# Designs tried in a protein design chat: VHH binders against Type II methyltransferase M.MthZI (mthZIM). Part 29

Target 1, 355 residues: Type II methyltransferase M.MthZI (mthZIM), of Methanothermobacter thermautotrophicus (Methanobacterium thermoformicicum) (p29568)
Amino acid sequence: MKTTHRIYFKNSADMNELKDKSINLVVTSPPYPMVEIWDRLFSELNPKIEETLIDEEDGLRSYNLMHEELEKVWHEVDRVTAPGGVVIINIGDATRKIGKKFQLYPNHVRTIDFFFDRGYQVLPFIIWRKQSNKPTKFMGSGMLPPNAYVTHEHEYILIFRKEGPRQFKTEEERKLRRESAYFWEERNQWFSDVWTDLTGVSQRLNHKNLRKRAAAYPFELAYRLINMYSIMGDWVLDPFLGTGTTMIAAACAGRNSIGYELDHNFKDLIESRINETLKLSNEIVMRRINDHIEFIREKNGKYYSENYKFKVTTRQEQDIRLYYPRTYKKIKNNEFEFFYQEVNPKKERQSKLNI
Key: E = the ipSAE of ESMFold2; O = the ipSAE of OpenDDE; V2 = 0.75 times the mean of E and O plus 0.25 times the DockQ between their complexes.

## First folded at step 21 (VHH; framework vhh_7n9e_1)

Design o1 (from z2 with F27S S62K G99P; at its last look DockQ between E and O 0.04; V2 from the best seeds 0.00; counts 0 for: pae O 14.0 > 2, unsure alone 64.3 < 65, grease 25.1 > 24.2, placed apart)
Fold by OpenDDE, look of step 21:
Structure o1 (fold): chain B 355 residues (1-355), chain A 119 residues (1-119)
Amino acid sequence: as target 1 above (355 residues)
Amino acid sequence: DVQLVESGGGLVQAGGSLRLSCAASGSTFSTDWMYWGRQAPGKGREWVSGISGSGEYTAYAKSVKGRFTISRDNAKNTLYLQMNNLKPEDTALYYCARPEFYGRYFDYWGQGTQVTVSS
């Protein structure tokens, strides 16, 4: 088994490289409108945004203009997403004072409306609560009503499905789906509507020329979502690739991926991370297996995996196959192939002990 | 169709300098990222430098970092590449472009301008 990964360094508002209905899953996190760190980026896309921000009189105008830029990308996302495909967007609302006015700018609502109006099934989304190390939980007037504000400490993982549930018509597809199953205990955790166990990775990009803050969500976030809403061999798209987290997660999960990134400066970083993917992928798969083994020791599983020689909770888990990339090859500039091996828990444990 | 016309190339001695220009057509020049690429004889195309619409953000290939400077004049719809301390390895056909796939394809290429650096 192999997967292919491609990076386009361009504005994802134009995905002319991709055919209509060619993507099975979109996982991405855009720059958040009205978050200050992204003001310059949006202004580069549309100089009118900078003008409106400078006026400091009407945050709504800035908000709308920024979303118009994102919506160009969402249009392409819609075009390239296959029937039964899923679009997942991690997005946070912005709290900001413009002039003398403080308010929340509801990015998640604007995004939901975009896809809802276009006929997508809006699925239950996930609230991702980040542990804020910010000592001062109090904004506004402190202890005096009515002018204090609720502390905003969560982001949204929005989930949209295009044209109903995906259908698997061939035996080969059905087999891949079965093999792509997740463990019961993973499902129980991942399909919670609130995630509190994932910490935001402050990717301080020490590179002088890189944006100080890449809108980088943690690897685990992308990895979970990819496993939840795709099968092996699927194509995963990230219109805002950044440091390449979605691509790495896709590779680790045995999925193909395409990423768009506006800034070429991320190339070296992404490539470096690709190189590290081999080690990471092995660790992740082993972790999943080990966690399952521990879980099933305590729980009486009713079914048995012949492949891995352990009990599982449900019949659907019996065909689970976990692969990890063993090697990779750079085929072209910014095009990589990973070659996979199925995990052998016994062999892998022995190999680690010998290292 | 966006038209790109490169100019400013020529023969220069090692250690010398050149300034390339690219005249671009289109109403969206001021908002578009623009890039310089090059193709050496017998080699594939590679990107050299990029610049954001306003010029706030710039990027450089490692091989040219510190020697080349990209700039733009949006009023003139023109992209520039100042090349200093040129090396024989910089000999190539230089293109102005919109990026597609790094090092492989760009959305738009001009005819290019030849830069030859003699040892």
Scores: ipSAE 0.000, ipTM 0.230, lowest interface PAE 14.0, mean pLDDT 86
Fold by ESMFold2, look of step 21:
Structure o1 (fold): chain B 355 residues (1-355), chain A 119 residues (1-119)
Amino acid sequence: as target 1 above (355 residues)
Amino acid sequence: DVQLVESGGGLVQAGGSLRLSCAASGSTFSTDWMYWGRQAPGKGREWVSGISGSGEYTAYAKSVKGRFTISRDNAKNTLYLQMNNLKPEDTALYYCARPEFYGRYFDYWGQGTQVTVSS
């Protein structure tokens, strides 16, 4: 098994390298309109934005102009997404004072509107609740009504599907789909409409070294979503690649990927993160197996995985196969082919199963 | 709340060296990638260097590769940037940072430490 991963260092408002309807899953987090750290990026894309923010102090106009820049990318996302494909956008609303006026700028509304108007099915989406560590907190009048403000501590993981459910008509496709299943206990955890703990069960079992060796929380977010909404061999796109998290997660999940990043300086960082992930890849993927083994020990499962010699909860889990990237080769400066090994719980670790 | 405190900046002649430090409070320092960024006069913030939680993996912007070395001491919750062969173009306010949400860019939490390189 092998996968292909490509990075284009350019503005993703033009993705002419990609054919129409070629992408199965988009997982991305854009720059957030009206969030201050992104002001310079948006102003460099459209100098009018700096004028509206600073000279005019016009928050609504700034918000609209910033979204117009993002919508250039969303148009390309729509073009390249295949029928039955899924678009996942992690985005937060912005609370911000412009001049003397404070308000929330509802980025998720504008994003939903874009895809809904273009015929996408809006699927149940996820509220990601975060602990607030920001030193600035918009309280308004604090303890004195009526001018106090709610503390805003969540983001959205918006989920859109293009043109209805994806079909799997060949036996080869159906087999690959079955092999790409996730465990029943993962489904119960992952398909919740509010996420408050992205590191999962391993912290509760004091597996601190696994947590420390895994990529940061953003890796777990992307890895979970990729497993939820794609099958092995699918093409995953991130038009705002940044430090490479979506690509790295796709590689660990056995999916192909394409990323766009404006800042070429991230090349060295992405490659360094790829190398770290390859060293840890077996352990990252084996976490799912180890968590399942611990779970199923407590539950008397009715079905059996012949491939891994353990019980599973549902019939749909019987054919699960997990692979990890072991090596890669650089085909071009910014293109990689990854080569995989299937996880083997007994061969790579002393078996903890006496079943 | 987490605080990041940068130190070690100053005025240095071209060709000279400085060592920046970033002290962090909290027990989670050793689990995450950490970064240095900078902001030169009249420019936006620019990523400079990054280091993995273990310290085993590093990365550098093209303009500083070979001249700067990032390191960390997880026992002291401290991040370092050794800057050698400094150039006037390195003049900037330097910040340490943690990953921005989703990991695509960076959160800058400190006041920064000024580095000024004269000819």
Scores: ipSAE 0.351, ipTM 0.769, lowest interface PAE 4.3, mean pLDDT 84
ESMFold2 (binder alone), look of step 21: mean pLDDT 79; pTM 0.805

Design o2 (from z2 with F27S S62K F101L; at its last look DockQ between E and O 0.04; V2 from the best seeds 0.00; counts 0 for: pae O 14.8 > 2, grease 24.7 > 24.2, placed apart)
Fold by OpenDDE, look of step 21:
Structure o2 (fold): chain B 355 residues (1-355), chain A 119 residues (1-119)
Amino acid sequence: as target 1 above (355 residues)
Amino acid sequence: DVQLVESGGGLVQAGGSLRLSCAASGSTFSTDWMYWGRQAPGKGREWVSGISGSGEYTAYAKSVKGRFTISRDNAKNTLYLQMNNLKPEDTALYYCARGELYGRYFDYWGQGTQVTVSS
């Protein structure tokens, strides 16, 4: 088994490299409108945004202009997403004071409206609550009504499905789907509507020339979503690739991926992370197996995996196959292939007996 | 029609410096990402450096990082490349290119200016 990964350093508002309906899953996190760290980026896309931020002191106009830029990308996302495909967008609302006016800018609402109006099935989204160690939850909020405001501590993982549930027409596809199953206990955790266990990775990009992307979602977030809403061999797209997290997650999960990134400075960083993917992937698969083994010790599973020689909770878990990339090859500039090996369950059992 | 005209190339000794210029016409220069590329004899075109419309963001190929500096003057519709500590491997035809904000990477190229670095 192999997967292919391609990086395009360009604006994802034009995905001319991709055919219509060619993507099975989109997982991405755009720059958040009205978040200050992205003001410059948006201004580079449309100078009017800068004008509105500086001159008008009116956040609404800025907000609308920024979303217009994102919507150009979403149009392409819509074009390239296959029937039955899923679009997942991690996005946060912005709280900002412009001039003397403080308000929340509801990025998740506008994003939902975009896809809803285009006929997507809006699925239950996930609230991602980041544990903010910020001691000062009340900084600036008085104890006197009515002018205090609620502390905003979560982001949204929005989930959209295109043209109904995906159909699997061939036996090979059905087999891949069965093999791509997740454990019952994973499902129970992952399909919660609130995630509180994932910490935002402050990617301190110490690279002088890299834009300070403070808001990269963690690997685990992408990895979960990819496993939840795709099967092995699928194509995963990230229009805002950044440091390459979605691509790495896809590779770890045995999915193909395409990423767009506007800033070429990320090339070296992404490539460096690809090297680390081999180690990471093995660790992840091992962790999943180990966690399952521990889980099933406590629970009497009704079914049995012949492949891994352990009990599982449901019939659908019986055909689970976990692969990890063993090697990779750079095929051409910005294109990589990973070659996979299935995890050896015997080795895992031995390791636990020694723990 | 977008026109890009490069200048400033020449013969220089290893360790020397050159400053390239690119005059742009027919485009919204101030909002466009601009790039330098180069093509060595027998090799394909490769990107060298990029700069955002305002100049806030810059990018460099690994091979030129720390030696080359890209800049722009939007009032003059001119792109610059300061090349320091030049090496023989930097010998190439250097092109100015426009990258559309929402289009293809390197949509327009100039005719190029020759840079030759002697050992």
Scores: ipSAE 0.000, ipTM 0.236, lowest interface PAE 14.8, mean pLDDT 86
Fold by ESMFold2, look of step 21:
Structure o2 (fold): chain B 355 residues (1-355), chain A 119 residues (1-119)
Amino acid sequence: as target 1 above (355 residues)
Amino acid sequence: DVQLVESGGGLVQAGGSLRLSCAASGSTFSTDWMYWGRQAPGKGREWVSGISGSGEYTAYAKSVKGRFTISRDNAKNTLYLQMNNLKPEDTALYYCARGELYGRYFDYWGQGTQVTVSS
C-alpha cells in the first residue's frame, strides 16, 4: 500500500492543479477574519481591508471583505469536492474592538451560510471548547452591568456534506470501508458535538515513563477527523496547509493528501515534521490497537477480529485494519510517496519485551 | 499559563553573530515544537525556524538556512537561536512561539527582542 502527498506553494484561491470532483475530504482551518494576527495577510490579499480597518474603522465592512477573500477558496473547495464528499472547517469567531465598538464577528455563521446556500447538507458539528489565554482582554465594564462581556472560549469544527451520503458501489470499495472502521469506544468519544479535550484517549499529567504517546496537538484533531470522515486511499485536501499537520495526519491514516500553502518557507518545516512523524508512526497508529486491547479486556465483546485476534464490540469492527507509514520517497520537489506496513499487535508487544 | 520571554538582541555589525534565547514557563516545553519568527520594520511577521520537542528535528526559512541554528535546553525550558553571518536584512523584532493554532499557525508569542544589523 502506498499514498501520495503533494504540496502546492501558492494561493489556494486558484487550485487549477486539481480536477473537478477529485477530493473526498477537506480538513482545514483558514486564517480567521477579524483576528488581529491575520490582518496583515488579509490586507496583502486585498489592500482595501487595511483601509477599512485603520482609516475607516469599519468592522463590518472589514469582516465582509475578509470573508470574500476566503470565499474564493471555498468556491474552489466546492469545485474539487466529489459528490458525497465532506468539507470540515475549523474556525473561530473573533471578539474585537474596532474604533469605539466592541463585538463578536461570527465567522462560523458566514462560513455555514456559504456552504448551506450552495446546497451542502450541514451535518451536526462540533463545539471545540478551549480556555482563553487572555480571559480579561475584553471584559467591558467588568463587574458593572450591562456592558460587560462573556469571555470567548471555543471554536467550531463545521462539517458539510456535498450531494447526500457517499455511496460505495463496488465490493472493493465496501471492503476498504469495512477495513477503515473505528472502534466502538472511539466512536463514542469522537462523535460528540462538544470536544473539551483533544489529547489522546488517555493522557497522563505526569510523564515518568521514558516512552510517550506521540500524538501532538493539533495532530490529534486532524487525525480524528480524517478517520471519522474518510476511508483508506481517499484524497484529503487542506487549502491552508500551514505547518503540514493535515498532510501528516492523512499519511498516518493511510489517506492521500494535497495541501496548499502560500508561504514557501514552510517547505523545510513540513519535511522535518514528516521525518519526525515517520520515526514515531508505528507508535501513533498502534496506540489505537493498544487502547482497544485495554478497553476490551474489561468488557465482554460479542464479535471477533481475526486480523488481530481480539474481541470487538460490534460486527462492524471485525474487519478493521490499521497501517502505518514505514518509509517515504520524494517523487519531485513537493511530492511524496509513503509506503506502509500493517500494524502487528503480537510482534509489536514481543518486540517491546525484548531489549 | 504560558509566558515566553525573549532576550539576547542588540546592535551588531554585518557579518557578526548573536544568540537569542527564549525562556518559557508554565508549559509542556519538552513536548512542543517551538519556533522563532521575526517582524522587520514595516513588514508582517514571518516564520524563521522551528525545532521539535526532542530537539532532534529542525527547520529553517530559506533566507536563514545555513546561517542560523535553532536549539533547545529542555532542562532549562529555554529555546535558542544562534545567528551567524548576520545581514542588514535580518534586522527585525524576533519572537519565539509555541505550537501551532490550526489555521493560525502559532498560538503563543513572546514580546520579542530587537536585532539590528548595521552595514
Scores: ipSAE 0.370, ipTM 0.772, lowest interface PAE 4.0, mean pLDDT 84
ESMFold2 (binder alone), look of step 21: mean pLDDT 80; pTM 0.814

Design o3 (from z2 with F27S D32H; at its last look DockQ between E and O 0.02; V2 from the best seeds 0.00; counts 0 for: pae O 13.3 > 2, placed apart)
Fold by ESMFold2, look of step 21:
Structure o3 (fold): chain B 355 residues (1-355), chain A 119 residues (1-119)
Amino acid sequence: as target 1 above (355 residues)
Amino acid sequence: DVQLVESGGGLVQAGGSLRLSCAASGSTFSTHWMYWGRQAPGKGREWVSGISGSGEYTAYASSVKGRFTISRDNAKNTLYLQMNNLKPEDTALYYCARGEFYGRYFDYWGQGTQVTVSS
């Protein structure tokens, strides 16, 4: 098995390198409108935004203009997403004082409206509490009603589906889908409408060497979503690639990927992160198997995986196959080809005994 | 909670050198990628350099590669940036950050230390 990964260093408002209806899954986190650290980026894209923020002190108009810039990207996302494809956007609302007025700017509402108005099915989505040392919380009048404010501590993982459920018509497609299944216990943890601290989720999994296996948020976020909403060999797009998290998660999950990033300076960082992940890739993927083995001993499952000679909880888990990227080749035009090996639980059990 | 405190900034002549430090407290330092970023007046935040939790993997923005060296001392929970052959274009507020720099979004960042490079 191999996968292909491409990076385009340009504004994703124009993704003409991509064919219509060619992408199976989008996983991305855009710049958040009205969050102050993004003001310069939005103002460079549209100079009117700086005027509305500073000279006019017009929060509503600034908010609308910033979303218009993002919507250029969302139009391209819509064009390239295949029928049955899924679009996942991690976005937070902004709390901010413009002039004398404080309010929340509801970025998630505007984003939902964009896709809903264009015929996407809005799927149950996730409320996520993210750790950050953001600027000061807005207290308002503190202990005195009614002008005090709730502390804003969460983000959204919005999930949209284009044109109904994806169909798998050939036996080959259906086999690949079955091989791409996830474990029952993963499903129960991942398909929850509230995620409270991904590090907390890692603690519930009880990893023996937490420092070596500490959740590298947002790698775990992207990796989980990619496994939840795609099958091996699918094309995953991130129009706001940044440091490459979605791409490296797609590689670890056996999916192809495409990323757009405006800042070419991230090329060196993405490559460095790819190299670190490749060194650890077998361990990352094997953690899923090791966690399953521990889980299933207590559950004593009814079904069996022929591939790995362990019990599973459901029939749908019987054909699971997990692969890790062993090596890669860099090719021209910021492209990578990854080459895979299937995990080997017997070899890993022997390695544990030697410690 | 996590606290990051930068130091070592100052005024320096073009061609000179500075070494920035970032002291970390309140969380596990050695398991996270650490970064240096900078912000010049009237400009957006710019990524400068990053280093893996183990220190084995590093990366640099093209504008500083070959001139800056990132390092870390996990025993002291301290991040460093050695800045050589400084140019006026390097003038900025330099801050350290922890976590993924996804879309220039950090989990935690410091208040910063000013570096000013004169002609």
Scores: ipSAE 0.295, ipTM 0.734, lowest interface PAE 4.8, mean pLDDT 84
Fold by OpenDDE, look of step 21:
Parts: sequence; C-alpha cells; structure tokens
Structure o3 (fold): chain B 355 residues (1-355), chain A 119 residues (1-119)
Amino acid sequence: as target 1 above (355 residues)
Amino acid sequence: DVQLVESGGGLVQAGGSLRLSCAASGSTFSTHWMYWGRQAPGKGREWVSGISGSGEYTAYASSVKGRFTISRDNAKNTLYLQMNNLKPEDTALYYCARGEFYGRYFDYWGQGTQVTVSS
C-alpha cells in the first residue's frame, strides 16, 4: 500500500489543480476572523478590511469582509468535495473589543450557515475545550451585574456531509471500509460532542522568513477526525495546510492528502516534518494497539480478530488493519509517496503479556 | 487612479534571465496584493505570480515555479519579477496588476513590457 501527498503553495481560493467531486474528506482550520493575529493576513487579502479595522466603529463590517474571503475558499471546497464526502472545519469565535464595544463574533455560525444554505447536512459538531492555564478567569469581569461576560475557552469542530451518507458499491470498497474500522473504545472517546483531552499547540516558528504564528491544531485532532470520517485510500484536503499537520495525520492514517498553503516558505518545514512521520506513525499505531490490549484485558470482548489474535468488542472491529508508513519518496517537487506495512501486534501483545 | 508602469522586458536567449519592474502610483501599494500576468500572442491573459502587501506571502503559477521570484519594495512602490531559466514558452507581454485576492480579482493593469525568449 502507498499514499500520495501533494502540496500547492498558493491561495486555496483557486483549486484548479483539483477536479470536481474528487475529495473524500476536508479537514482544516482557517484563520479566524476578528482574531487580531490574523488581521494582517486578512488585510493583505482585502485592504478594505484594514480600513474598517482602523475606523474602530464597525466591527461587523470587518467581520463580514473577512468571511467573504474565507467563503471564496469554501466555494472551492464545495466544488471538490465528493458526494457523501465530509467537510470538517475547526474554527473559533472571536471575542474582541473594537473601540469601546466588546462583543463575540460568531465565526462558527457564519460557517454553518454557508454550508447549510448549500444543502449540506449539518452533523453534530464537537466542542473543543482547550485547557487554559490562565489563572485569572475573571480578568475584566466584575462581580456586579450586568456587564460581565462569559469566559470563552472553546473552539468548534464543525462537521458537514455532502448529499447524504457515503455509499460503498464494490466489494473492494467494502473491504477497505471494514479494515478502516476503529476500536469500540476509540469510538466512545472520539465521537463525544466535547473534547477536553487535546491541548492546543502553540507553534512558534523560529524559521527565517516564516510567519511567527501558524494556525495550527494538534496532530491528534486531525488524526482522530481523519479516522472518524474517512477510509484508507481516501483523499484528504486541507485548504489551509500551514505547517502540514493534516497531511502528516493523513499519512499516518493511510490516507492520501492534498494541502494548500499561501506561504511557500513553509516548504522546508513541512518536508522536515515528513521525515519525522515514519517514527511518529509507528508510535501511534503501536499506541492504539497497546491501548486496545489494555482495554480488552478488563473487558470481555465478544468477538475475535483473527488478524491480530485478540478479542474485540464488536463484530465490526474484527477486520481492523492498522498500517504505518515505513518509507517515503519524494516523487517531484512538493509531491511525496509513503509506502506502508501492517503493524505486527503479535510481538506487542507478547510483550504486554509478559509484563 | 492607480497607474502601473512595467519595465525590464527585452530579448533574451533560452536559459537566460530578466528582471522586470513595476512602478505603482498611489498611497495604497503596501496594502494590496500585487501580481504579474502575461499574455502570449493568440492566448488569453494568465497570472504568473502574486505577492501579498507585506511581501510575506508569495504564489506562483505551476509553469514558472522554481524559476521566477516575485518581490516588492513598498518604500519605493515597486514590484519586481526575477525570471531565471527562461524558456521560449515564456514569451509574452508581461503585465503588472493590483488585486485583492490571489488569481481572481485584478483592479488595475499596466501597459505591459514585452519579453521575448529565443530558442
């Protein structure tokens, strides 16, 4: 088994490299409108945004203009997403004071409306609560009503499905789907509507000529979502690739990926991370196996995996196959292939039994 | 009104290099994406490269990636295109353009500078 990964250093508002309905899963996190760190980026996309921000009188105008820029990308996302495909967007609302006016700018609502109005099935989304060690939860809030406001400590993982559930028409596709199953205990964790166990990754980019901050979500977030809403061999798209997290997660999960990044200076960084993917992927797969082994020791599984020689909870878990990339090749500029092998849990199982 | 004036074009042999310049008028140069486009005889206009207002972000058409480099000097209101390893297929009238969004929207165009690459 192999997967292909392609990087386009351009604005994803134009994905002319991709055919209509060619993507199975979109996982991405855009720059958040009205978050100050992205003001410059949005202003560069549309100078009117800068003008409205300077006026400090109308945050709503700025908000709308920024979303108009994102919506150009979402149009392309819609075009390239296949029937039955899933679009997942990690986005946070912005709380900001413009002039003398403090308010929340509801980025998740604007995004939901965009896809809902275009006929997508809005699925239950996930609230991602980042544990903020900020000691002063009450900075700016008094004990006197009514002018205090709620501390905002979560982001949204929005999930949209295009044209109903995906259909698998061939035996090969069905087999691949079965092999792409996740463990029961993973499902229970991943399909919770609130995630509290993932920490935000502040990526300080110390590279010359790179932006200081990249919109980055943690690897685990992307990895979970990819396993939840795709099968092996699928094509995963990230219109805002940044440091390449979604691509790395896709590779680790045995999925193909395409990423767009506006800043070509991320090339070296992404390539460096690709090199680390081999080690990371093996660790992840081993972790999943080990966690399952531990889980099943305590639980009496009703079914049995012949492949991995351990019990599982459900019939659908019996055909699970976990692969990790062993090697990779750079095929051409900004295109990589990973070559996979299946994990050998027998060795791991034996090791755990001996403990 | 924004005026854009291109310069630096000429005749060059295949494998050669040219550097184009675009002088922009007005006070809003640093806030806008700037682009290079080109039009070959009998063909439509195509974009070649883009750069953000600050110069932090750059983009290139697939046909010129690795060969062309876009840059800007906001203090001088000037856009540049360094063209290396030129090919006959690069022969075109090269335009400077101001835009808001990469590859889709252009507000102003210059008159263009002719680049001819001989085989």
Scores: ipSAE 0.000, ipTM 0.247, lowest interface PAE 13.3, mean pLDDT 87
ESMFold2 (binder alone), look of step 21: mean pLDDT 82; pTM 0.832

Design o4 (from z2 with F27D G99A; at its last look DockQ between E and O 0.04; V2 from the best seeds 0.00; counts 0 for: pae O 15.2 > 2, unsure alone 64.3 < 65, grease 25.1 > 24.2, placed apart)
Fold by OpenDDE, look of step 21:
Structure o4 (fold): chain B 355 residues (1-355), chain A 119 residues (1-119)
Amino acid sequence: as target 1 above (355 residues)
Amino acid sequence: DVQLVESGGGLVQAGGSLRLSCAASGDTFSTDWMYWGRQAPGKGREWVSGISGSGEYTAYASSVKGRFTISRDNAKNTLYLQMNNLKPEDTALYYCARAEFYGRYFDYWGQGTQVTVSS
């Protein structure tokens, strides 16, 4: 088994490299409109945005202009997403004071409207609450009504499905789907509508030539979503690849991936992380196996995995196959292949002592 | 048609410096990403450096990072490439390129300016 990963250093508003309906899953996090750290980026896309921001009088105009830029990308996302495909967008609302006016700019609503209006099935989204060690900031009038503000501490993981549930027509596809199953206990955790266990990764890019901040979510976020809404061998797209987290997660999960990134400076960083993917993937698979073993010791599983020689909770778990990349090869510039090995249950069980 | 005219190339010894210039035509220069590329004899074109319209964002090929600096003067519609610590492997025809849209690859190319670095 192998997977292919391609990086395009260009604006994802033009995905001419991708055919219509060629992507099974989109997992991405765009720059958030009206978040100050992205003002310059948006201004580079459309100089009018800078003008509106400088006026400090009309945040709504800036907000709309920024979303117009994102919507160019979403149009391409729509074009390349296959029937039954899923689009997942991690996005946060912005709270900002422009001039004398403080308000929330509802990025998640604008994004939902875009896909909803185009016929996507809006699925239940996930609220991602980042564990913040930041003291509760009382904004506004403090303890005096009515001018205080609610502390905003979560982001949204928006989930859209194109043209109904995905159909699997061949036995090979069905087999692959069965093998791509997740454990019952994982499902219970992952398919909750609120995630509180994932920490935001402050990707301070200390690289002299890189932007200070990349739109980055943690590896675990991408990894979960990929396993939840794709099968092995699928194509995962990230229009805002950044440091390559989605690609790495896809590789770890046995999925192909395509990423777009505006900044060429990320090339070296992404490539460096590819090297780390081998180690990471092994650790992840081992962790999953070990966690399951621990879980099933306490719970009497009704079914049995012949492959891994342990009990599972449901029939659908019986065919689970976990792979991890053992090696990789750079095929050409910005294109990589990973070669996979199936986890050895005996070996992995012994590794629990080391995790 | 956008016209790009490169200048500043020449013969230089290894370790030396050159500054390339690219004069661009058009009224949208200040909003467009600009790039430097190069083509060595017998090799294909390769990207060297890029800069956003405002100059806020810069990018470099790994081979030139730390040695080359891209800049621009939007008032003059001019792109620059400061090349320091030049190496023989930097010998190439250097092209200026314009992107019509942020992050797009090279839409327009100039005729190029020859840079030759002697060992």
Scores: ipSAE 0.000, ipTM 0.229, lowest interface PAE 15.2, mean pLDDT 86
Fold by ESMFold2, look of step 21:
Structure o4 (fold): chain B 355 residues (1-355), chain A 119 residues (1-119)
Amino acid sequence: as target 1 above (355 residues)
Amino acid sequence: DVQLVESGGGLVQAGGSLRLSCAASGDTFSTDWMYWGRQAPGKGREWVSGISGSGEYTAYASSVKGRFTISRDNAKNTLYLQMNNLKPEDTALYYCARAEFYGRYFDYWGQGTQVTVSS
């Protein structure tokens, strides 16, 4: 098994390297309009934005201009997304005072409108409660009504589908889909409309081994979404790649990926993170197996996995196969090929017993 | 309260060295990747360096590679940046940070520490 991963260091408002309808899943988090740390990036893309923020103090105009810059990318996302493809955008609203006016700028609404107006089905989406974020509180009148304000502590994981449910027509496709299933207990955890279990889990649990793992909560968020909305061998796109989280998660999930990043300076960081992930990849993927073994021992499932010789809860879990990337090679133009090994839960259990 | 506090900045001649520290108060020190960034007056923020939670993996912006060395002491919850062969273009406020926004871009805590490199 082999996957391909490509990085393009350029503005993703132009993704001409990608053919129309070639992408199965988009997982991304853009710069958030009206969130102050992004002002410089947006103003560099469109200098009028700085004018509207500082000279005019016109929050609505700033918000609209920032979204116009993002929508150049969303147009390309629409072009490259295949029928039945899924687009997932992690985005937060901004609370901000411009001049003497405080308000929320509803980034999630503008993003939903973009895809909805272009015929996407808006799927049930997720409210992500981070709580490890330290947002500025805007107290307003404090304890005196009616001019106090709610503290903003969540982000959205918006989920859009293009042109209806994806079809799997060949036996090869259907087999790969069955092998890409997730466990019943993972489904129960992952397919919830509010996520609160990614709010600094390492801090709360005081787990020693968390220092040795590449599975930070941003990784786990991407890894879940990729497993939820794609099958092995699918092409995953992140037009705002950044530090490489989506690409790394796609690799650990056995999916191909493409990332766009404007700042070429991130090249060294992405490669270093790839190397760390490869060192830890078996442990990352095997945790799903180990968690299942513990879960099913207590719950005694009704069905059986022929691949791994353990019980599962549903018929759909019987053909699950998990692979981890063991090695990679670089090829030109920031392209990597990853080579995989299937997990072996029997051998892993025996190795533990021989400690 | 929970903060990242930078120190070790100062005025230095071109070609000189400085060692920056970033100490965490409370539970702000990440057990995952940690980063240094910098911002010159009137300019945008730029990423400088990063180090994995274990310290085994590092990365550098091209403008500082070979001159700067990032390290961490997890027992002391402290992050370091050794800066050698400093250039006037390295003049900036330096910040330590954890990743935010899906791990795409960086968020910074505290006020930073000023590094000024004179010609």
Scores: ipSAE 0.440, ipTM 0.801, lowest interface PAE 3.2, mean pLDDT 84
ESMFold2 (binder alone), look of step 21: mean pLDDT 79; pTM 0.806

